# Designs tried in a protein design chat: VH-VL binders against GTPase-activating protein BEM2/IPL2 (BEM2). Part 18

Target 1, 199 residues: GTPase-activating protein BEM2/IPL2 (BEM2), of Saccharomyces cerevisiae (p39960r1967to2165)
Amino acid sequence: VPLEDVCERENTLIPTIVVKLLEEIELRGLDEVGLYRIPGSIGSINALKNAFDEEGATDNSFTLEDDRWFEVNAIAGCFKMYLRELPDSLFSHAMVNDFTDLAIKYKAHAMVNEEYKRMMNELLQKLPTCYYQTLKRIVFHLNKVHQHVVNNKMDASNLAIVFSMSFINQEDLANSMGSRLGAVQTILQDFIKNPNDYF
Short names: E, the ipSAE of ESMFold2; O, the ipSAE of OpenDDE; V2, 0.75 times the mean of E and O plus 0.25 times the DockQ between their complexes.

## First folded at step 9 (VH-VL; framework fv_disitamab)

Design k3 (from k1 with heavy chain S55R; at its last read DockQ between E and O 0.54; V2 from the best seeds 0.00; counts 0 for: pae O 4.3 > 2)
Fold by OpenDDE, fold request of step 22:
Structure k3 (fold): chain C 199 residues (1-199), chain A 118 residues (1-118), chain B 105 residues (1-105)
Amino acid sequence: as target 1 above (199 residues)
Amino acid sequence: EVQLVQSGAEVKKPGATVKISCKVSGYTFTDYYIHWVQQAPGKGLEWMGWINPNRGDTYYNQKFKDKATITADKSTDTAYMELSSLRSEDTAVYFCARGYHEDWFDPWGQGTLVTVSS
Amino acid sequence: DIQMTQSPSSVSASVGDRVTITCKASQDIRSYVAWYQQKPGKAPKLLIYAASSLQSGVPSRFSGSGSGTDFTLTISSLQPEDFATYYCQQYYSYTFGGGTKVEIK
């Protein structure tokens, strides 16, 4: 289901499941070694997925404190899976190339850092509200994870690698991995390190 | 062109240790995970583990946790796999492959035959 | 651990034939399945990822389908260069199927 449809249905700016998953991870998972890198139990991940699919993430009976998915990596895995199953990039299909083109240009030293940040911010402001808010929430979450690198061993670079495939469209995936994927990683890394420079 | 080039065939005695290399080119080494896969003669493929070359983080198949040690050298764009306490059952072709964390493998190295014989 | 049961183990076919290979996962793995082709003495080659996405450069006669637990690789019209061993893989925990050898009838 498209992100916009979910937000519209829920009358939210961010999917409720995203909010709940990230809040739970922030509550008890920020110091988990290998957070988002170490796979959780597939059984637990699927159980959690089924739970919010069947019950609805907005249902008050839905809880992330269930023993079936006590492992924080199961929650993290569910979040990764959720992003990977989105039909569109969080940069939006319409704008993902604009983002990556900008990053590629910056990497080629065709602009200064301040101009890059300004232009990136301009692109972000053009995103649909639900895309912007969701992306912002995720980036700031990942920044928190990055801040706990001493304990969890997951820096911005590692996180960017882990999540890069969730931010690339199917057309790009159909092509050989190359400059655009690298650009996505660069963008994510920069966002994660310095979210306030862009949002 | 993206390439993974592995070191040559090895012949070892039981109990020995072998270290095979996988040199990458055509892309940024630190942008992708490197996976290792075992294929015994006439048998199928079995995943052994992966490394994140950027930071050196690893994750192993439990079956190979005590058998294989995976490392990476960013200065030479080379990943390594060391196999310890070699037995005849370790005779196999070992492949390195490029991947993204929990994603598929592409491309693959050409493979390295390790033969363990008394 | 997630098991991938691949069938058949071997199939004899002629050029032009439709060939179907199946993999069954022991758990729901959504669409996180890849298919590889391996020729004797060579490294595996990626054909399909995400269960149904054709890798760039791979002929369109190859296709993948399925989600959840049942997956299929199809060669619509077998060509001489397609005689090889094929493997499915789930990349939650990277388990491979047992392989299917496609040989000349």
Scores: ipSAE 0.034, ipTM 0.630, lowest interface PAE 4.8, mean pLDDT 90
Fold by ESMFold2, look of step 9:
Structure k3 (fold): chain C 199 residues (1-199), chain A 118 residues (1-118), chain B 105 residues (1-105)
Amino acid sequence: as target 1 above (199 residues)
Amino acid sequence: EVQLVQSGAEVKKPGATVKISCKVSGYTFTDYYIHWVQQAPGKGLEWMGWINPNRGDTYYNQKFKDKATITADKSTDTAYMELSSLRSEDTAVYFCARGYHEDWFDPWGQGTLVTVSS
Amino acid sequence: DIQMTQSPSSVSASVGDRVTITCKASQDIRSYVAWYQQKPGKAPKLLIYAASSLQSGVPSRFSGSGSGTDFTLTISSLQPEDFATYYCQQYYSYTFGGGTKVEIK
């Protein structure tokens, strides 16, 4: 389902599944070694996703405090899978090239950091509300994960690699030399390290 | 053109160590993982592990965690896999392959035959 | 871990035949499936990613289908250069099917 449709249906700024998954990961997962890097059980991930689809869409009391959801890597895996299977880039189809073109120019040393941050902020302000708020929630979450790197071994660069798939088309992964992939990684690393500069 | 070029065939005695190289070109080495895959003679493909060349972090198939050590050198755009305590059952072709996090493999290196004989 | 059961193990077919190869995953892997072609003495070559997406430069006679646990690679009209072994792969945690050797009659 499209992100806009989920937020409209739920009358929320951020999909409920995203909020609940991230809250649980923040509660008990921030010190998990290899969080987001080490895969959880696919069976548990699928069961959790199905539970959200069947129960969580209409029951705001749905909780992850259940013996079925004991594995934090399954909760993290469910979140990654949800993002990867969104039909649209988190920068939106309309704007994804604007974001990546800006980062490509920055990586090529065609602008200074102050100008890059200013122009990136201008692009972020043009996002539809649900895209912006969902991205903001995710970035602050990943910053928390990054801050726990001593225990979890997942810094901003590791997290950027893991999460860039939610911002790039599969064709670009399959056919490109990775220029847009590197651009997304640059954007995400900076967001994760310096979220208050952008959000 | 993206290329992964592996080191040449090796013949080793039981108990020896071998280090296979995989040099990449045509893309930014640190943007992708390098995976390693074993193919025993007449057998199918078996994934061994990956490395993130940017940070050097790895993830191994449990079957190979005590056999293989995967490393990368960003200054030469080269990944390595070292096989220790070689036994006859380690005789195989070993491939490196480019992949991203939790995705398919493309392209593959040409393979390196390691033969372990007494 | 996730087992990929590939069938048949081999097939003998004539030029022009339709060849169908199947993979069954032990658990729901959604569409995280790739298909590879491997000719003798060569590295595998990517044909299909995301269960059904055709890689650039791969002839359109190759197609992939399926989602969840059941996946199919189809060669609509077999050509002499299609003699090879074919492998499916799930890429959530990286397991391969046992392979299917396609022999031209």
Scores: ipSAE 0.727, ipTM 0.894, lowest interface PAE 1.6, mean pLDDT 90
ESMFold2 (binder alone), look of step 9: mean pLDDT 94; pTM 0.960
OpenDDE, look of step 9: ipSAE 0.000; ipTM 0.535
ESMFold2, fold request of step 22: ipSAE 0.671, 0.640, 0.711; ipTM 0.877, 0.876, 0.888
ESMFold2 (binder alone), fold request of step 22: mean pLDDT 94, 94, 94; pTM 0.958, 0.959, 0.958
OpenDDE, fold request of step 22: ipSAE 0.026, 0.015; ipTM 0.697, 0.569
ESMFold2, last read: ipSAE 0.713, 0.679, 0.362; ipTM 0.887, 0.883, 0.788
ESMFold2 (binder alone), last read: mean pLDDT 94, 94, 94; pTM 0.958, 0.956, 0.957
OpenDDE, last read: ipSAE 0.005, 0.000, 0.024; ipTM 0.559, 0.533, 0.674

Design k4 (from k1 with light chain A50K S53R; at its last look DockQ between E and O 0.04; V2 from the best seeds 0.00; counts 0 for: pae E 17.4 > 2, placed apart)
Fold by ESMFold2, look of step 9:
Structure k4 (fold): chain C 199 residues (1-199), chain A 118 residues (1-118), chain B 105 residues (1-105)
Amino acid sequence: as target 1 above (199 residues)
Amino acid sequence: EVQLVQSGAEVKKPGATVKISCKVSGYTFTDYYIHWVQQAPGKGLEWMGWINPNSGDTYYNQKFKDKATITADKSTDTAYMELSSLRSEDTAVYFCARGYHEDWFDPWGQGTLVTVSS
Amino acid sequence: DIQMTQSPSSVSASVGDRVTITCKASQDIRSYVAWYQQKPGKAPKLLIYKASRLQSGVPSRFSGSGSGTDFTLTISSLQPEDFATYYCQQYYSYTFGGGTKVEIK
């Protein structure tokens, strides 16, 4: 289901499933070695996703404190799966090429950092509100994971690699020959290291 | 009883290398990290790095990244720390300690004094 | 990087005194603090973990408190065997306080 439809249905700026998953990871997972790199149990990931669908993310009785959800890597896996299954990425289909073209130009040394940041901020301002707010929440989450790198071994570069696939849908990936994945990585790495420059 | 037993004291000249051992018993070696801690004479404790004995993954305090090399041998339940290019300021007691991700250190090895003298 | 500022650096006390040692973290570390006792020529010994949990075999005169950035170790009635150096440690990124030497007056 498209991100805008979820947020409209829930009357929220950020999908409730995203908020609940990220809060739990921030509570007990930030120092987990290999967070987002080490896979959780596929069975536990699917069970958690089904519980959100069946019990509802807005149900007051639903909690991730349940014994079924003891494994933090399953919670992280569920979050990654949610992002990959969105019909449209958080850069939006309409704007993903604008974002990635800017980063490709920056990587090729065709613009200075100050110009890159200014133009990136202009693109972010054009995103629909739910895309912007959801992206912001995720970037600050990943910055927090990055800040725990001494224990979890997941710096901004590693996180950018892991999450780059979540920002390109399968059609765009097939068309890109990999250069747009590298561009997404560049964007995400900068966002994760310097979130206050953009959000 | 959980024990970490370290190799004995070493006296070295500047420029030499030393390798300190830390043999564990009383628990499954691969279930916990091994940490290394420096204590210079009359000074406090400074964390140097850890190893996951199961995977061989290491992580170092940047101060010690080019000085120390931490390894583990899971066939003998022994962790090692090698110090290279020794200088007089490397004179210290070196401890190994059992810990993990968000854990305190317990127990500690008895310490190994390394003395670097010209 | 998280700094642990421990005070005082030393204290002179008599048997039976109440001794309080403090550590201040440069960032919120919740309750992820341990306290160690070290006697001359020996390895550190764990006293307290998670700011306030007493390690097995440690006498109940030792207690810890605090959350966030401010933490204390208290010895309610100092005994002769308690003369040692005490260290706090945050175990998010593994830094130690500078130590507090408890000496007989």
Scores: ipSAE 0.000, ipTM 0.441, lowest interface PAE 17.4, mean pLDDT 85
Fold by OpenDDE, look of step 9:
Structure k4 (fold): chain C 199 residues (1-199), chain A 118 residues (1-118), chain B 105 residues (1-105)
Amino acid sequence: as target 1 above (199 residues)
Amino acid sequence: EVQLVQSGAEVKKPGATVKISCKVSGYTFTDYYIHWVQQAPGKGLEWMGWINPNSGDTYYNQKFKDKATITADKSTDTAYMELSSLRSEDTAVYFCARGYHEDWFDPWGQGTLVTVSS
Amino acid sequence: DIQMTQSPSSVSASVGDRVTITCKASQDIRSYVAWYQQKPGKAPKLLIYKASRLQSGVPSRFSGSGSGTDFTLTISSLQPEDFATYYCQQYYSYTFGGGTKVEIK
């Protein structure tokens, strides 16, 4: 289901499941060694996914306080899976090329850092509201994870690597674009390190 | 069938300008990048630049930034590369190729020979 | 910029021979390497992408391997139609190797 459809259905700016998953991770997972790198139990991840698929994240009966997915890595794994299953990149299908093109140009030293930030901000502002808000929420979450690197060993670079694949269109996942994937990784790393520069 | 068909061979004088076309068919023009590659006689392949036909955005190899101008016309599903201030060293076969979703190039146009001679 | 050093520049071989071509990247490019075949007067043809994935329609005698900085294209049993020039490419910044001409011994 497209992100816009979910937000419209829920009358929210961010999918409820995203909010719940991230809040739970922030509550008890920020210091987990290898957070997002270490896979959770497949069984737990699937159980959690099935639960919110069947019950709906907005249902009062749905809770993340369940022994079936007590492991925080299961929750983290479910979040990654959720992003991968989105039909479009969080940069939106229409704009993902604009973002990556900009990053590639910047890496090629075609512009100064301030210009890059300005242009990146302009692109971000062109995103649909649900894409922007969801992306923002995720970036700030990953920044929090990055801040706990002493304990979890997951810095912005590691997180960018882990999530770069989740920011690529599912259709293109099998044939990952080299330069584009690298660009996405670069963008995410910068966002995670300095979210206030962009959002 | 996906095809990239390029314009015919060109013979130009030094200092002249040439514009090569690359017409695509068999897929949505705006869904893929178009790359251009130079191959001097008896030499290897050298990437020149790409264009995003959807946005019109371009990115060039620094070597060709002042030599080549890449454009695209969505109404005709055609990409163009203009070479200015032609020199003998610009004598080469120029290829267009499809990119995106896969950053590798597939398929390629048949190539266009540009000969620069006094 | 990323350089791709391809070797050898040429190789003489016979039908049925095993042919190996290597490319070395100046930096870690993960698996973002493609291999192309080019015959005289023709456009390059994609053989391998993502270092080891065989393009559809390409014979299984072609294979690619490697990651990081060292990459290899292998033709397990050279066929008459395989005499051509081969190029590696990294698609971080689209640099090609210098090419390897496979010619008849």
Scores: ipSAE 0.018, ipTM 0.533, lowest interface PAE 7.4, mean pLDDT 90
ESMFold2 (binder alone), look of step 9: mean pLDDT 94; pTM 0.960

Design k5 (from a4 with heavy chain D54N Y101H, light chain S30R; at its last look DockQ between E and O 0.03; V2 from the best seeds 0.00; counts 0 for: pae E 16.6 > 2, placed apart)
Fold by ESMFold2, look of step 9:
Structure k5 (fold): chain C 199 residues (1-199), chain A 118 residues (1-118), chain B 105 residues (1-105)
Amino acid sequence: as target 1 above (199 residues)
Amino acid sequence: EVQLVQSGAEVKKPGATVKISCKVSGYTFTDYYIHWVQQAPGKGLEWMGRINPNSGDTYYNQKFKDKATITADKSTDTAYMELSSLRSEDTAVYFCARGYHEDWFDPWGQGTLVTVSS
Amino acid sequence: DIQMTQSPSSVSASVGDRVTITCKASQDIRSYVAWYQQKPGKAPKLLIYAASSLQSGVPSRFSGSGSGTDFTLTISSLQPEDFATYYCQQYYSYTFGGGTKVEIK
């Protein structure tokens, strides 16, 4: 399901599943050692997805304050899976190459940092609203995870590696070689370390 | 003990269809993807595609997207791969294997030899 | 598509030899490499995942190393049961190296 369709159906700027999963991780998971790196059980992940489909699709009273969802790594796994299963990257299908091409040029030292940030901000302003707002919510979440690195051992570089696959689908990876994967990692690391420069 | 047990060898004529089964045991079938891999005689391994048995969603290697159809039956814990319009170059051993997101494959089925000859 | 170039295609070795097999990815894949052993008529068996993590039950004479584009599998002291074909695999899009047959000298 396209991100736009989810947000329109729900009358939201950010998919409800994203907001609820990130809120729960922020409430009780920020100090979890290896958050986003250590996998949760797939059975718990699938059960959580099914619960959202059955309980959350028709009523915003659905809550993750439930003994069924004690495993924070399952909540994190469900969030990662949701992102990977989106039809298009949060950079949008139309613009994903614009984002990654810019970062490739920056990595090749073809522009200075000030110019890179200016052009990246221009690209962000062109995103459809639900893509921008969802990306913003995720980046500030990952910045919070980064801020807890003393306990969770997940700094911005680790998080960028983990989430880069969520911005390049398996189909896109097969078509774009790994240069776009490294570009996404560069973009995400900078977003996570310096979110106020972009959002 | 996790096991993937495949159907037996097949001999087919060019133009025929074959359907290979992969029955799993020792784990919850819907918790993992099933991948399919081709190994032509004397050749290496080539990934063909995969299925999420829980949702039925599939993804194929572009080379095989018009050749293979992957399905799963949750009621029998069995994945299937159907090969259509068989040609002599489709002669190979076909493996199923268990994996998940960003996963290596472990374990593998024993393989099914498909021979296409006139 | 990420290509995995595996070298050598074969090696003739004696029991006790150190054997090194390499794989080069066409692009940076970090540590997303697995190594498999395959004996004739059998399915591949997982040896190493995440470039350097040894699978449970695999002897410690097997080791993996590398990151980015260059990866190695090392057998520190070859044993009679190690004569097989070895494959590397990247698991972003699931391509395999061409294989390395380790044969008795």
Scores: ipSAE 0.000, ipTM 0.461, lowest interface PAE 16.6, mean pLDDT 85
Fold by OpenDDE, look of step 9:
Structure k5 (fold): chain C 199 residues (1-199), chain A 118 residues (1-118), chain B 105 residues (1-105)
Amino acid sequence: as target 1 above (199 residues)
Amino acid sequence: EVQLVQSGAEVKKPGATVKISCKVSGYTFTDYYIHWVQQAPGKGLEWMGRINPNSGDTYYNQKFKDKATITADKSTDTAYMELSSLRSEDTAVYFCARGYHEDWFDPWGQGTLVTVSS
Amino acid sequence: DIQMTQSPSSVSASVGDRVTITCKASQDIRSYVAWYQQKPGKAPKLLIYAASSLQSGVPSRFSGSGSGTDFTLTISSLQPEDFATYYCQQYYSYTFGGGTKVEIK
């Protein structure tokens, strides 16, 4: 289901499941060694996914306090899976190439840092509200994870690598050159390090 | 010509603090990151951290986060690195280098030798 | 952290020899690799950036290749001034390889 449809149905700026998953991870997972890198139990991840699909995240009976997915890496794994199953990139299918083109140009040293930030901000402002808010929430979450690097050993570069494929849909990934995936990684790394520069 | 000129060699006792400087010229100070790199005698290069001189934003190697404090003075086009609680293991040459955004380093300062001995 | 495993640690060569140095990254770092040359008592000097782009002023006998996890610096014909220590670096998180000392055979 497209992100916009989910937000519209829920009358929210961010999908409820995203909010719940990230809040739980922030509550008990920020110091987990290898958070998002180390996979959780497949059984737990699938159980959580099924529960979400069957009960819905907005159902009051749905809770992340369940022994079946007590392991925080299961919750983290479910979140990554959710992003990968989105039909569109969080940069939106319509704009993902604009973002990556900008990053590629920046890496080619065709513009100065301040210009890059300005242009990136302009692109972000063009995103649909649900895309912008969801992206912002995720970026600030990953920044929090990055801030706990002493314990979890997951810095912005590691996180960017882990999530780069989750920020591009399967079709775009298959059709994209390695440079575009690299560009997404670059964008995420910078967002994670300096979220206040962009949001 | 782009130049990074570092302060002179330092000799310190264990437990002391040292602050070395890196003055830049030939380009706009705030347009580039300043990185610091440690090189122990006969050893390789190890990245310590960087600063955005424009915003003051810093990013450290976890290994040095409690050892090094990086600052910048825009009025003098100078970056600083302070090393606290010096130990013999901190004896090394320290380099500053210009970073084009979050990319490679060019050029480098000439290096500053810090010797820690009782 | 992203690790850069550089090999060999040292190599003995003669003037005119082809010298190859390799670096392996622990993760996919695309082409975000730089190579530096350092002579005793001197600061490192940038040779290659973006894995294969030659820095201005660097002789054409130097070349870089690779993408993803495996990278190579090549000196096609070693000159007397090329005896030095070389370092690879990834600039996602700025880790360096262990270095390769190129010595006179």
Scores: ipSAE 0.007, ipTM 0.541, lowest interface PAE 9.7, mean pLDDT 89
ESMFold2 (binder alone), look of step 9: mean pLDDT 94; pTM 0.955

Design k6 (from k1 with light chain Y32W; at its last look DockQ between E and O 0.07; V2 from the best seeds 0.00; counts 0 for: pae O 4.3 > 2, placed apart)
Fold by ESMFold2, look of step 9:
Structure k6 (fold): chain C 199 residues (1-199), chain A 118 residues (1-118), chain B 105 residues (1-105)
Amino acid sequence: as target 1 above (199 residues)
Amino acid sequence: EVQLVQSGAEVKKPGATVKISCKVSGYTFTDYYIHWVQQAPGKGLEWMGWINPNSGDTYYNQKFKDKATITADKSTDTAYMELSSLRSEDTAVYFCARGYHEDWFDPWGQGTLVTVSS
Amino acid sequence: DIQMTQSPSSVSASVGDRVTITCKASQDIRSWVAWYQQKPGKAPKLLIYAASSLQSGVPSRFSGSGSGTDFTLTISSLQPEDFATYYCQQYYSYTFGGGTKVEIK
């Protein structure tokens, strides 16, 4: 389901599945070694995703206070799977090249850092509200994960690699010979390290 | 053209150490993981572990955790796998392969035969 | 740990034959399956990713299907260059099937 349709259907600014998964990870997962890197049980991931699809999308009473969901890496895996399966990326189909073109120019030294940040902020303001709010929620979550790196071993660069697949389609990954993957990683790493510069 | 070029075949005595190199070209080395795969003579493929070349972070198949050490050198775009305390059952072809997080492998290096013989 | 049970271990076939190779995963892995071709003395070559997506440059006689736990690779009409060993792989935690050797009848 497209992100806009989920937020409209739920009458929310951020999909309920995202909020509930991130809140639970923030509650009990921030110190988990290899969070987002070490896989959880795929059976539990599938079960949790199916439960959200059947119950949580239309039922605000759905909670993670259930013995089925005690494995933190399964909750983290479910969140990664949710993002990977979105039909449209968080930069949106319409704007993904605008975001990555900026980062490519910046990496090529075609603009200075303050110009890059100004133009990136202008692009962010053009996102639909639910894309912006969802991206903001995710970036601040990943900043919290980054702040716990002493225990979890997941700094911003590791997290950027793990989450960049949400912005690169499968065909691009299968035949990625350009710098778009690196551009997405650069954007995400900077967002995670410096969220207040952008959000 | 994306290429992974491995070091040449090695013949070692039991108890020795070998270090296999995997040099990449045609893409940004730090954008992908490098995976290592063992293929014993006449056998199938077995995943050994991966490295994130940007951070040096690694993850190992438990079977190989005490046998293999995977490293990367960002300045030369080269990943390495060191095999310690070699035994005859470590005789195999060892492949490096480019992959991303929880994705398939493409392309693969040409393989490095390590022969451990008394 | 996710086991991939690949069958058959070998198949004897002639040029022009239709060949079907199967893999069964011990757990639901959705569509996170790749298929590789390996010729003797060579590195594996990616044929199929995401269970059914054909890699660039791979002939259309190769196709993949399945989701969940049951996956197939099909070669619709064998060619001389297709005599090789084929492996499935789940890439959630990187387990390979045991391989299927496609041999000359």
Scores: ipSAE 0.498, ipTM 0.824, lowest interface PAE 2.8, mean pLDDT 89
Fold by OpenDDE, look of step 9:
Structure k6 (fold): chain C 199 residues (1-199), chain A 118 residues (1-118), chain B 105 residues (1-105)
Amino acid sequence: as target 1 above (199 residues)
Amino acid sequence: EVQLVQSGAEVKKPGATVKISCKVSGYTFTDYYIHWVQQAPGKGLEWMGWINPNSGDTYYNQKFKDKATITADKSTDTAYMELSSLRSEDTAVYFCARGYHEDWFDPWGQGTLVTVSS
Amino acid sequence: DIQMTQSPSSVSASVGDRVTITCKASQDIRSWVAWYQQKPGKAPKLLIYAASSLQSGVPSRFSGSGSGTDFTLTISSLQPEDFATYYCQQYYSYTFGGGTKVEIK
């Protein structure tokens, strides 16, 4: 289901499941060694996904306090899977190339950092509200994770690598634009490291 | 440098059991899955199963569920695959590989030849 | 189970030739495909991940494309060191294609 449809249905700016998963991870997972890199139990992840699909995230019966997915890596794994299963990039199909083109240009030293940040901010402001708010929430979450790097060993670079696949559309991949994945990693790394420069 | 180093070639008789090791270095052992892949002589690659070294969780290809047992020792950064009730058709090169972020395999071990003959 | 049908099983080519290998998935697997190169007596080596992303250190003459069910590995100009067997793989359930042997013509 498209992100916009979910937000419309829920009358929210961010999908409820995203909010719940990230809040839970922030509650008990920020210091987990290898958070998002260390895989969770497939059984637990699937159980959580199934519960979410069957009960709905907005149902009061749905809770993340369940022994079936007690390990935080299961929750983290479910979040990664959720993002992977989105039909659209969080940069949106319409704008993902604008983002990556900008990053590629910056990486090629065709602009200074201040200009890059300004232009990136302008692109972000053009995103649909639900995309912008969801992206912002995720980036700030990942920044929190990054801040706990002493304990979890997950810096902005590592996190960017882990999540890059969730921020690139399938069409770009289909067109053999592998270089765009690197651009996404660059973007995410900068966002995660300095979210206030962009949001 | 990330490396997966497997144990040496094995020659076994039918009905015997063999245990292959895969020692990893250059990265945190518990961060990634370890996969095992079979390649019969002159044939293609066939996925056998994986282990999560952190949790010990395993998942097998149904074809190998009764043939292979995958384990991991966090204290030695080593994964193992045990093959039981060996038959001639089990003669193959067996590879371990790191599952990169639960996705593709990189890098691979050098492979271990298991020969089953009377 | 997801099937990966790889074609051709073998191809004879000369140095400098363009070589194309295809892989068809039995269901939509988005872009979760990897390509590997294997030389005789050696372990497979990752070439492409995410259908079109070139692994670091792999020559640019290698490229991958496709999404959904149809995937392609292309060698734009075959080099002597490229004679090998190539495999596609989906990493939903880690099924490999049957392999394609690239031989000297």
Scores: ipSAE 0.026, ipTM 0.679, lowest interface PAE 4.3, mean pLDDT 90
ESMFold2 (binder alone), look of step 9: mean pLDDT 94; pTM 0.956

